# Ledger of designs, part 30: VH-VL binders against b7kms5

Target 1, 80 residues: b7kms5
Amino acid sequence: DTFETVRNTIRIESEVDESLRQLCHEERITKETWLEAAYLYLCEKPEELAQVIQLAQERLSQRKAIADYKRAKTMQERFL

## First folded at step 1 (VH-VL)

Design zc2 (framework fv_pozelimab)
Fold by ESMFold2-Fast, scan of step 1:
Structure zc2 (fold): chain C 80 residues (1-80), chain A 121 residues (1-121), chain B 107 residues (1-107)
Amino acid sequence: as target 1 above (80 residues)
Amino acid sequence: QVQLQESGPGLVKPSETLSLTCTVSGGSISNYYWTWIRQPPGKGLEWIGYIYTSGSTNYNPSLKSRATISVDTSKNQFSLKLSSVTAADTAVYYCARGWYYDSSGLRFDYWGQGTLVTVSS
Amino acid sequence: AIQMTQSPSSLSASVGDRVTITCRASQDIRNYLGWYQQKPGKAPKLLIYAASSLQSGVPSRFAGRGSGTDFTLTISSLQPEDFATYYCLQDYSYPYTFGQGTKVEIK
């Protein structure tokens, strides 16, 4: 028994989850091992890791923009 | 509310660099995919590429070796440079604002009026 | 690159007609499809995103349907302002690619 593990619950976009589940099924791996392998691989490649971080920042910004849009819409409905 | 306006020379000589700027007014330049799209006279639309406000770019592979898109957040502008132009690059060039509502809902919701660039001697 | 083929390339119609335009992708693009309207000398205008979602401010007579490789845009009762060229766009994979366009002309 070499590995100690932790349980994490993560919420991701349904279409991304669907695509990742299909990849894992086709390649005979698990989401857990894919996530571990992807992170470990990227940690040894700083330039590629930087690109992934940029994509993550862009996706986070989009989610914030959506939240701002919904807030603005609520204000319009309240004061109409 | 939001308006986009292309500017730059309408005539470029073969082998030179085409340079266009898009000025954004009426809204923040942050958190969008600022996009260039072109249309040769009488033909369809071709996506050139985008820049996200972080500086991340993506280009049509057919143009990647010649195209550079940059953003200047202090001026609310983004630009396209296309090097080594030929007659095949003659087109109306549009700038557009892109964003995703969710992962699959790309929206080019605001466009500039377009600027004709003719490549000739 | 994903090829987008529209059918027909052009059609003639009268005001009040139901018009259907088809767009076919060379591979499965799920629901990563938009529809744009372009009038002569003007920039394209977004009508539909995510295959079936109507853009704010676009009349309800426009409807998008489909998923995978086969998509349609329907105009339920054609109005004079609807005579234009319509383009589909896939946003599933880079490069983003447009269909060749369908021109809707007065009969």
Scores: ipSAE 0.000, ipTM 0.631, lowest interface PAE 15.7, mean pLDDT 86

Design zc3 (framework fv_pozelimab)
Fold by ESMFold2-Fast, scan of step 1:
Structure zc3 (fold): chain C 80 residues (1-80), chain A 122 residues (1-122), chain B 107 residues (1-107)
Amino acid sequence: as target 1 above (80 residues)
Amino acid sequence: QVQLQESGPGLVKPSETLSLTCTVSGGSISNYYWTWIRQPPGKGLEWIGYIYTSGSTNYNPSLKSRATISVDTSKNQFSLKLSSVTAADTAVYYCAREPLRYGSGWDAFDIWGQGTLVTVSS
Amino acid sequence: AIQMTQSPSSLSASVGDRVTITCRASQDIRNYLGWYQQKPGKAPKLLIYAASSLQSGVPSRFAGRGSGTDFTLTISSLQPEDFATYYCLQDYSYPYTFGQGTKVEIK
């Protein structure tokens, strides 16, 4: 193998994973190579990269809000 | 053969929310980007935003505070809500498909609905 | 946002004429440009994608050229059904932006 690689375990939304898996099957590529290519491609497009970062920030905020909601509900059921 | 059809009320009052639905027929809604585009009478085209079937959205910054796009894969539909409308929102609204850049080349908006006129008036 | 400027805003032509429409981007968009045809009362139709690739089913008299900031759409021999408004669109970065349109009218 001429490339030095690292192993990563990443959790993503199940519908995103399903869609990406289908794309990879149809195009005969792997999730690993898609991730590498997508990042490298976006580095060539600064405006598009900035918008991806914005989406990532929004998704992080959404996940925090969901986590906070679940925590609040658990506390209510415990004390009420 | 995939076809798109817009539906919604033709008249909306100022300050209210405009709601439109696009029905996809002849193929699956899954694994595509779905877009809303509008055209005020006698003027050019303005991109509103997209949704991918996972629920991921991106909006034109000029409309982001008022626009919401959603998708219902079980009904093969996607929808646009635009809040706090004014006369400037009077336009023909189109829905369109954008194929995945990776899988189908860089084809933008290969299939369009016929458009639906929305008039904002009291 | 990337600004797309079309020229001319309108032109008059006769059947059989060679027609050229130009589109200029405010920054380098490489080949991320499409051309659309719109007839009165109808939805736009994709003609050209990736600056120069002809969409399936579109007549070969339509040709796109250019890269970077300067693009052209050429209709080599104008037909009666070609009288329409033409729009360019950059799909290089969000928000996607259209040119203002070029109306091709009967002389």
Scores: ipSAE 0.000, ipTM 0.608, lowest interface PAE 15.0, mean pLDDT 86

Design zc4 (framework fv_pozelimab)
Fold by ESMFold2-Fast, scan of step 1:
Structure zc4 (fold): chain C 80 residues (1-80), chain A 122 residues (1-122), chain B 107 residues (1-107)
Amino acid sequence: as target 1 above (80 residues)
Amino acid sequence: QVQLQESGPGLVKPSETLSLTCTVSGGSISNYYWTWIRQPPGKGLEWIGYIYTSGSTNYNPSLKSRATISVDTSKNQFSLKLSSVTAADTAVYYCARVFGWSYDLRYYMDVWGQGTLVTVSS
Amino acid sequence: AIQMTQSPSSLSASVGDRVTITCRASQDIRNYLGWYQQKPGKAPKLLIYAASSLQSGVPSRFAGRGSGTDFTLTISSLQPEDFATYYCLQDYSYPYTFGQGTKVEIK
């Protein structure tokens, strides 16, 4: 019932961003409306939502592992 | 040149826990997804689950209540425990490495162990 | 879960034959499909990923086609080492599911 919006800043992988930009261009939608629609759709589909959460957890774990690897490599190189 | 080798008891009694280990050699276990696949004698392949080296797991819902996959990065090993086994769990168990592109998370298994037969019998 | 159905379940062929096997998904999986070869007593071997991409080291006589729900694996000129069981696998959504297998046996 309100047109109130919030400004949000998020960081995503550049390859994912490029793919999303292409999709939005081809379908004539914005990233904002895609995000809203995707979330609303998934909230009404428990099985699909569970799969998306699984993928999100997996990607978060990958980011953490990569960060840990880079940190360990830096310490090895600097503090030998 | 990465090689995988399954190990564990070949015979498990009904109601007990099946325990298998996969040893990775020729490369690091880090930064890959690792999976278990099984095949009952004369039948097709069934995906059991995966683990990423951070500890993140996912399981086939048909096995989720009984299956646990763990990874030991220091030993270059990952393992499967399957509790409350029955004769239906008799199968060759394979471990495999999963490859997927960072933004298009494909699940294809490019390196496989030779498989180990586990018989559930009393 | 996505059901994967292969056809035929078995076939007999001779060296030099063109062999085609099919795999059908119960829903649209785009191109999230792989093909695996399993010889008796051996682990499966990845042949094709992303429906049509040939894995490194796999002979060019193997070709994958399709998208959506219908997929094919073609062996253009069957060799003696190609007698095996072939499985498709969808990697679109959890749980990942294999077809029941197609056995290619000597005529």
Scores: ipSAE 0.000, ipTM 0.620, lowest interface PAE 14.6, mean pLDDT 86

Design zc5 (framework fv_pozelimab)
Fold by ESMFold2-Fast, scan of step 1:
Structure zc5 (fold): chain C 80 residues (1-80), chain A 121 residues (1-121), chain B 107 residues (1-107)
Amino acid sequence: as target 1 above (80 residues)
Amino acid sequence: QVQLQESGPGLVKPSETLSLTCTVSGGSISNYYWTWIRQPPGKGLEWIGYIYTSGSTNYNPSLKSRATISVDTSKNQFSLKLSSVTAADTAVYYCARDYSRLWGETIFDPWGQGTLVTVSS
Amino acid sequence: AIQMTQSPSSLSASVGDRVTITCRASQDIRNYLGWYQQKPGKAPKLLIYAASSLQSGVPSRFAGRGSGTDFTLTISSLQPEDFATYYCLQDYSYPYTFGQGTKVEIK
């Protein structure tokens, strides 16, 4: 039997990707199935899900701050 | 989902100050750049300036002497004041979120619906 | 300030046509170029950022190309909802500057 799937292209931090890639290789699983399993597991654990969401919000805030800083710095360097 | 709404008087007299407010709903105003863009009737778009929620601003040099953008994080609002207006300032004024990608690429999304400000006696 | 020149200022096309509009920067802006669509009476909508990256939710018939000073937006098969004015925006240097717009009109 086949499942309906959707292709997603995501951009993640290099160190996180490397760590996840090593885990998947050692455990003989794929990034796709790990992501599905992790999400499904957390949906059954509201307190853990809340903690993961908080971490995700923190990581998004950090990326945004870095991107905004790089943008401002680039604009200043080009304008000066 | 974040939504923006402009508000302020639709008519301003020449030499007076144009004052507009943008209300952010559906999300926090914090940790984003927020921008104002205007469009005279039948003409193209002109970027006015931005504010980051720390209070840091940058303005189009053509408007810098007259424009002031401010943010009030407690009200989830940011505002534009444009002094000494003339008929040339008649335009639809838009507020928008200015979101940066990892390499500083700019995305203006979402936008408010726009508010027409007419400068007339 | 970096000047952005669009061509043509307007064009007439039919549903199903391939439409190409161009945008030229007065100096090298690398890939810091976005395309926005504006329908009458509405706010602009982002189609493409970083010269060639399609915004989430935007149909794949829209494609951006170019780098440096010369850029194009292509609509591979024009749909009724695509009749609009299109603007390029450079976000390389402050002040951000828009092109003057290209109006895509029904024949």
Scores: ipSAE 0.000, ipTM 0.615, lowest interface PAE 16.4, mean pLDDT 86

Design zc6 (framework fv_pozelimab)
Fold by ESMFold2-Fast, scan of step 1:
Structure zc6 (fold): chain C 80 residues (1-80), chain A 122 residues (1-122), chain B 107 residues (1-107)
Amino acid sequence: as target 1 above (80 residues)
Amino acid sequence: QVQLQESGPGLVKPSETLSLTCTVSGGSISNYYWTWIRQPPGKGLEWIGYIYTSGSTNYNPSLKSRATISVDTSKNQFSLKLSSVTAADTAVYYCARSGFRYDWLSEYFDLWGQGTLVTVSS
Amino acid sequence: AIQMTQSPSSLSASVGDRVTITCRASQDIRNYLGWYQQKPGKAPKLLIYAASSLQSGVPSRFAGRGSGTDFTLTISSLQPEDFATYYCLQDYSYPYTFGQGTKVEIK
């Protein structure tokens, strides 16, 4: 039995990546298998999945706020 | 913990291009603003510019015509190129991470490399 | 560009002294100000952001105050490790600009 896999590049907050990397090292699993297991587990738990989606939406909003903040700083330039 | 390390040649000839790299270790380069700041010997600090990992940049107008900042997420590095250097570009060059706190409106440099001295001389 | 002026340029103090450093902006920057400490041969270290917020891990003897154009950094009881050069930085508008620095020397 073999699995067909896809190579993905994902960008996550560095503190989260450090924590996840430490967990994976301690438990002797990979980030790929943790992600697969977490998703599969949550798909069986609709209420928990909804909470995770809400957290994901909040985190996405925070990233957008950072981008908006940078634009606002540019707009605050007053004169030459 | 996350650490930054500058690298590049310590001596650059006038009129040439200064090239420096900052290596991020212990954490991902993604989802941060990264900056270069320099300090001429015995003088104060000067902000050069920033890059977000999407490639978005902003530069100090005094250096904009000569400065280019780039990021390579596969190597966990970002770099500064400064063209047409003169003796006035002799400085310790620092790379740093920009953080946000408070109401997401305050920016600060919460993590710095040790600095690398670049001397512009024949 | 916003000009940041620090005073004094240098001061001499003894361990246990209360030290106050001032930073003035050429225009209103609200609370977009940080304070950084630099020891000889070392990179700067963030002490305070948003004019008055203490960075995690920084001793409570450091305090920042002010808004608008006038800001102060106070060290309530100077320790041997506090002899350094201190810089303010405005992050209100590009380009970000630092003050000239204030050197705190042993008396």
Scores: ipSAE 0.000, ipTM 0.598, lowest interface PAE 18.9, mean pLDDT 85

Design zc7 (framework fv_pozelimab)
Fold by ESMFold2-Fast, scan of step 1:
Structure zc7 (fold): chain C 80 residues (1-80), chain A 122 residues (1-122), chain B 107 residues (1-107)
Amino acid sequence: as target 1 above (80 residues)
Amino acid sequence: QVQLQESGPGLVKPSETLSLTCTVSGGSISNYYWTWIRQPPGKGLEWIGYIYTSGSTNYNPSLKSRATISVDTSKNQFSLKLSSVTAADTAVYYCARLYWGSRDFSYGMDVWGQGTLVTVSS
Amino acid sequence: AIQMTQSPSSLSASVGDRVTITCRASQDIRNYLGWYQQKPGKAPKLLIYAASSLQSGVPSRFAGRGSGTDFTLTISSLQPEDFATYYCLQDYSYPYTFGQGTKVEIK
């Protein structure tokens, strides 16, 4: 109709989700409109976009490290 | 010092595609927004669109259906293609750098090419 | 799209005069406004960004003021090299839009 949209399913850290829910409630906006606005804003600001990408890369690295640790712990519990 | 130079055919036939390239010299194309602006003879300036070096683009809605901007970081170039041209597309076309600092303020279009006249005629 | 309206469309002034050019946005653009100078046959040159910040290398006789919807560019003491057309540009919202230009002729 007026807007063509797509459905997305995303998984984010619980604390981040709680903070975002609170922000959206206080400001009377939805998570979808916040995400759209944040992305569009960052696309205008290359230095800020670069900083966000750097943070995203660090968070991805941290998630990989946690996954690796969990696999190692499972291996130890099964074979030690 | 960073310099920009437009290149491409100065004459394009109606209904064909206008193709221009902007060559960046004296500095890296990376980590900047690059933009195209045009100016019909004797008239004002019209923003066409921009590209960030990741490939992210944004276009003036009046031109979005016909305009494509691309970047080639290995050649330090970015380009504009405008399809289905008419006499209304006759203009001087400028490429420019759009600088966005890490502070609260935008810096605007701080470096411009000299401009290239494109005439749409049979 | 945000409409940018400049006034006057043209003016004539003598060397040494104070010249003021106005730019009005159809909606609030905060301080996302630049001023550009274009001399005949040349590319535009950035003079002012963020409504009031002077671009490096631009003479101090150029000054920008304003916020929201009403903006001015002032040339405190007009010089012969200031013959040009001046454009405002909002970069707050897409599409970026220019004013129609103000032509300054030195008599």
Scores: ipSAE 0.000, ipTM 0.604, lowest interface PAE 18.0, mean pLDDT 85

Design zc8 (framework fv_pozelimab)
Fold by ESMFold2-Fast, scan of step 1:
Structure zc8 (fold): chain C 80 residues (1-80), chain A 121 residues (1-121), chain B 107 residues (1-107)
Amino acid sequence: as target 1 above (80 residues)
Amino acid sequence: QVQLQESGPGLVKPSETLSLTCTVSGGSISNYYWTWIRQPPGKGLEWIGYIYTSGSTNYNPSLKSRATISVDTSKNQFSLKLSSVTAADTAVYYCARDIRGYWSTELFDYWGQGTLVTVSS
Amino acid sequence: AIQMTQSPSSLSASVGDRVTITCRASQDIRNYLGWYQQKPGKAPKLLIYAASSLQSGVPSRFAGRGSGTDFTLTISSLQPEDFATYYCLQDYSYPYTFGQGTKVEIK
């Protein structure tokens, strides 16, 4: 049996990537199959899915705040 | 470009602690696994353990009770301590970089030259 | 722990010979196998990873084959610099284990 797949490139925090790689190695799975399984599992658990979405929103907000801070600092340095 | 160099005493007395340091130059120690491997004279290679720069470690069960690996990212170094040594711990000790990926096998791509540690009174 | 057994323990060969070294795992390790070359007084050097993938900078005369429990390293035309001891390594599970080594000597 064959599966039709799509290729995606994603960027995640280095420490999270390391932890996920260790898990995948120990459990003998791939990052792609872990992502598929996690999503499918959470789709059957609305309360857990909502909690994951909240964490994702918080992480996204943090990344935006950091990007904004760095931009402001760069502008300040340029106009010294 | 990347070079690893072991350092530490070449002679350790039985029952004492063997202490070695690996200095990484030509590249950052961060975001890599680092490992220790040893080779007794005339024998094969034995994996001791690894450390990731976060401090996460894993050890060969045969040495886990005696081995401690630590990392100092500010000095670009990682170290091995092996307690309660005996003549059986006499070996050339190598440090190496462990490259990992779930789409490729883990491999040791850069090695130090090795340092001989003799356990003798 | 997974036991790795190499054969032969040593062999004698001449420049230009085809040399084959075998490595056997005590259980299925899939393709989680590497080959290392060690010259006297030197650190080991990675030749092959993932059972069959040639490391960058390693001559094409080196080839790895196998999966599961049975693996081979072949040197298609032995060169003077190839006289060394060769080790296999499984990285399928902890602890990582090396074979005992195969010494390739001048005939």
Scores: ipSAE 0.000, ipTM 0.606, lowest interface PAE 14.5, mean pLDDT 85

Design zc9 (framework fv_pozelimab)
Fold by ESMFold2-Fast, scan of step 1:
Structure zc9 (fold): chain C 80 residues (1-80), chain A 121 residues (1-121), chain B 107 residues (1-107)
Amino acid sequence: as target 1 above (80 residues)
Amino acid sequence: QVQLQESGPGLVKPSETLSLTCTVSGGSISNYYWTWIRQPPGKGLEWIGYIYTSGSTNYNPSLKSRATISVDTSKNQFSLKLSSVTAADTAVYYCARWPYSDFLRGGFDYWGQGTLVTVSS
Amino acid sequence: AIQMTQSPSSLSASVGDRVTITCRASQDIRNYLGWYQQKPGKAPKLLIYAASSLQSGVPSRFAGRGSGTDFTLTISSLQPEDFATYYCLQDYSYPYTFGQGTKVEIK
């Protein structure tokens, strides 16, 4: 093997994971190689890269909002 | 077998908001990208935007400031709102399914029949 | 935005003819190209995806070829139900764009 690799653990939405697994199965590739290829491809596509970053920022904001809501609700319940 | 059907008012006044709903039957709305396309009378097709069932959206930059697409998985529906309409927004509006660009490149595989929306006073 | 240009804008043909329609992209889109058929008053129907893959249920007389910037749709033996307008679509880069359409008319 010519490549030195690292192991990363990431958490993604189950719907996204299912869709990605289906794609990888149909195209005969792995999730690892798809992730590497997608990132490298986007690095050469400035407009697409900007779109992906915008989507990522939006998704991160949504997850933070949900977490904040749950935290606030838990605090309110404890002070009632 | 998947079927899509557009619904909403056929007449909208200038400056108001155009609102359309697409109902999906014969299959689950979950885990697909859903898209809106329009066609002015006698002209070609224009892509409006998409939504993934998680709520993630992307829009044609020409319409981004006015367009909002939303999804309601409990009703198996997704919707388009287009604000501040003018006569240039008069078109047949189609909803369609996009399974994923890497699997079905260039492939919107199921379409609704289309609904004509006329913008006039 | 990627401009998709179809040629010809219209053509007249007879049943049994071989018809070829061309689609050109203003930049490389690889094989992120689909072909659609639209009959008057009807929604577009997907014929070809990934430039050359025939959609299930579509007659084998339809064939797509090409990659990069130059693409063709060929109908090997035109049937009465094939008189329609044909559109190409690229979904390689946002915004996704359609060609202007090619109308295939009866001679």
Scores: ipSAE 0.000, ipTM 0.611, lowest interface PAE 15.6, mean pLDDT 86

Design zd1 (framework fv_pozelimab)
Fold by OpenDDE, second read of step 3:
Structure zd1 (fold): chain C 80 residues (1-80), chain A 122 residues (1-122), chain B 107 residues (1-107)
Amino acid sequence: as target 1 above (80 residues)
Amino acid sequence: QVQLQESGPGLVKPSETLSLTCTVSGGSISGYFWTWIRQPPGKGLEWIGYIYYTGRTNYNPSLKSRATISVDTSKNQFSLKLSSVTAADTAVYYCARDLDYYDSSGFEFDYWGQGTLVTVSS
Amino acid sequence: AIQMTQSPSSLSASVGDRVTITCRASQGIGNDLGWYQQKPGKAPKLLIYAASTLQSGVPSRFAGRGSGTDFTLTISSLQPEDFATYYCLQHYNYPRTFGQGTKVEIK
């Protein structure tokens, strides 16, 4: 079987990225294939998928909060 | 290439249920968020809601009590039902796919259907 | 819901003109802002995502700027095919919300 790949840019929190890269290195896989595999696995695990989604939503909220803080700080600095 | 096509009755009577289906071709529905958006004639765009291929949904609070989005992965389709329609629900209805974008906290809509006009009239 | 206030509602311009459309969010949305172009009888077309990133295939005369609450779409030199209605979209929170649109008409 053949398949086509889609190029995506993904930004991962540095500590998570490092840990994931380490894991992939040890297991002789790539982050790409890890993501594919993890997704496919979770597709068959609705409860686990829900947990991952919740965690992802929490992390997204954290990213937004950090971004908001940085913007606020930048604005404050501009008016000092 | 992914293509989306809306289908369903173009005319619905008041108080009845509007029912539309979006057929996805050129790609799998699995792994993506699928969205309904509508546009009354001569007016702006309104986000209705989305469904993830697993069935998880999110609706616009303005329509939550009336809107139901479902997905059929076996048919590569997802659908919209809007109950108790009035003239205010007359609009072009679009289905769309959320853009895979990992660099931001949200999703854009990269693929759209051509839209289908649904008129609510007696 | 986050309100997106788009301005102007309409404008008249000539080919070659510089056109600027603004969108203001009722709260900070970071760069979770997209711009869409819609022509009569057609679905909206994504032009800009992440506030400033050009969608593939979109001419470089289109530019998105801004972050937080104030955003702009600029067409550096308006072309005949650019006469259309433009919408901003926030995807910072649900529900997703659009600006009311800006119709760019030929003068």
Scores: ipSAE 0.005, ipTM 0.681, lowest interface PAE 10.7, mean pLDDT 89
Fold by ESMFold2-Fast, scan of step 1:
Structure zd1 (fold): chain C 80 residues (1-80), chain A 122 residues (1-122), chain B 107 residues (1-107)
Amino acid sequence: as target 1 above (80 residues)
Amino acid sequence: QVQLQESGPGLVKPSETLSLTCTVSGGSISGYFWTWIRQPPGKGLEWIGYIYYTGRTNYNPSLKSRATISVDTSKNQFSLKLSSVTAADTAVYYCARDLDYYDSSGFEFDYWGQGTLVTVSS
Amino acid sequence: AIQMTQSPSSLSASVGDRVTITCRASQGIGNDLGWYQQKPGKAPKLLIYAASTLQSGVPSRFAGRGSGTDFTLTISSLQPEDFATYYCLQHYNYPRTFGQGTKVEIK
């Protein structure tokens, strides 16, 4: 039997997408297989996985801060 | 149908800069990698470099110090500049589309220009 | 850089002949090999990608085989329009490298 897959839609930052696209082009791999390989590799490396999770948390926090700023600016422009 | 057409001077003097442009028609350059390949008379093919439509490049190490590839999405064109040319740079220059692995679109040079001969001579 | 070596450098054949061209990579490249046909005065044309997958519009008499380091292109019944130079290209690593070419000439 072949592998069963699921289709997901994700939104990532354009500069990260472009850098990953170049890497995939040069190494002849797809974004799907890179994501699978990266996750599987990190699951075997608990200390590295923890560092990646920390970076992910930092990036998420930054996105939330930017969203909050834009919301506050919009409210200021509409009501002040 | 996608078509590529090279253009530029057919004669360049030694030590000067060779400048070529590839015009893409029948499709957008956006979303693709574009490449330059050359062929000296009577010899084989040599890959020069690529550019992604956003400006990211990679070059053959043998040419990296002299080669610059740029893209102009508004004109649907990409270009090659090769500095400090010598007689060894005399070749037919081809532009081509390189399908990328990222989205599983392909892995080869699927569309080629007709080629333009550049002779380096004084 | 990965070196691609083709054999023979040239061959003479007649219409209807079976022609085989070999390409050898200096290291393993999986199936990341393409075959290109170039007629005099014209740009190369993609025939086969991923070592064995025929490009749309290419006649079924062309077939590619192989993986790793050893690859072959076979033309099962040579036609007049098949007299050309054939190049292999490895798509495994940068820089992309071509074989030196095999010229298929009229006998």
Scores: ipSAE 0.088, ipTM 0.732, lowest interface PAE 4.7, mean pLDDT 89

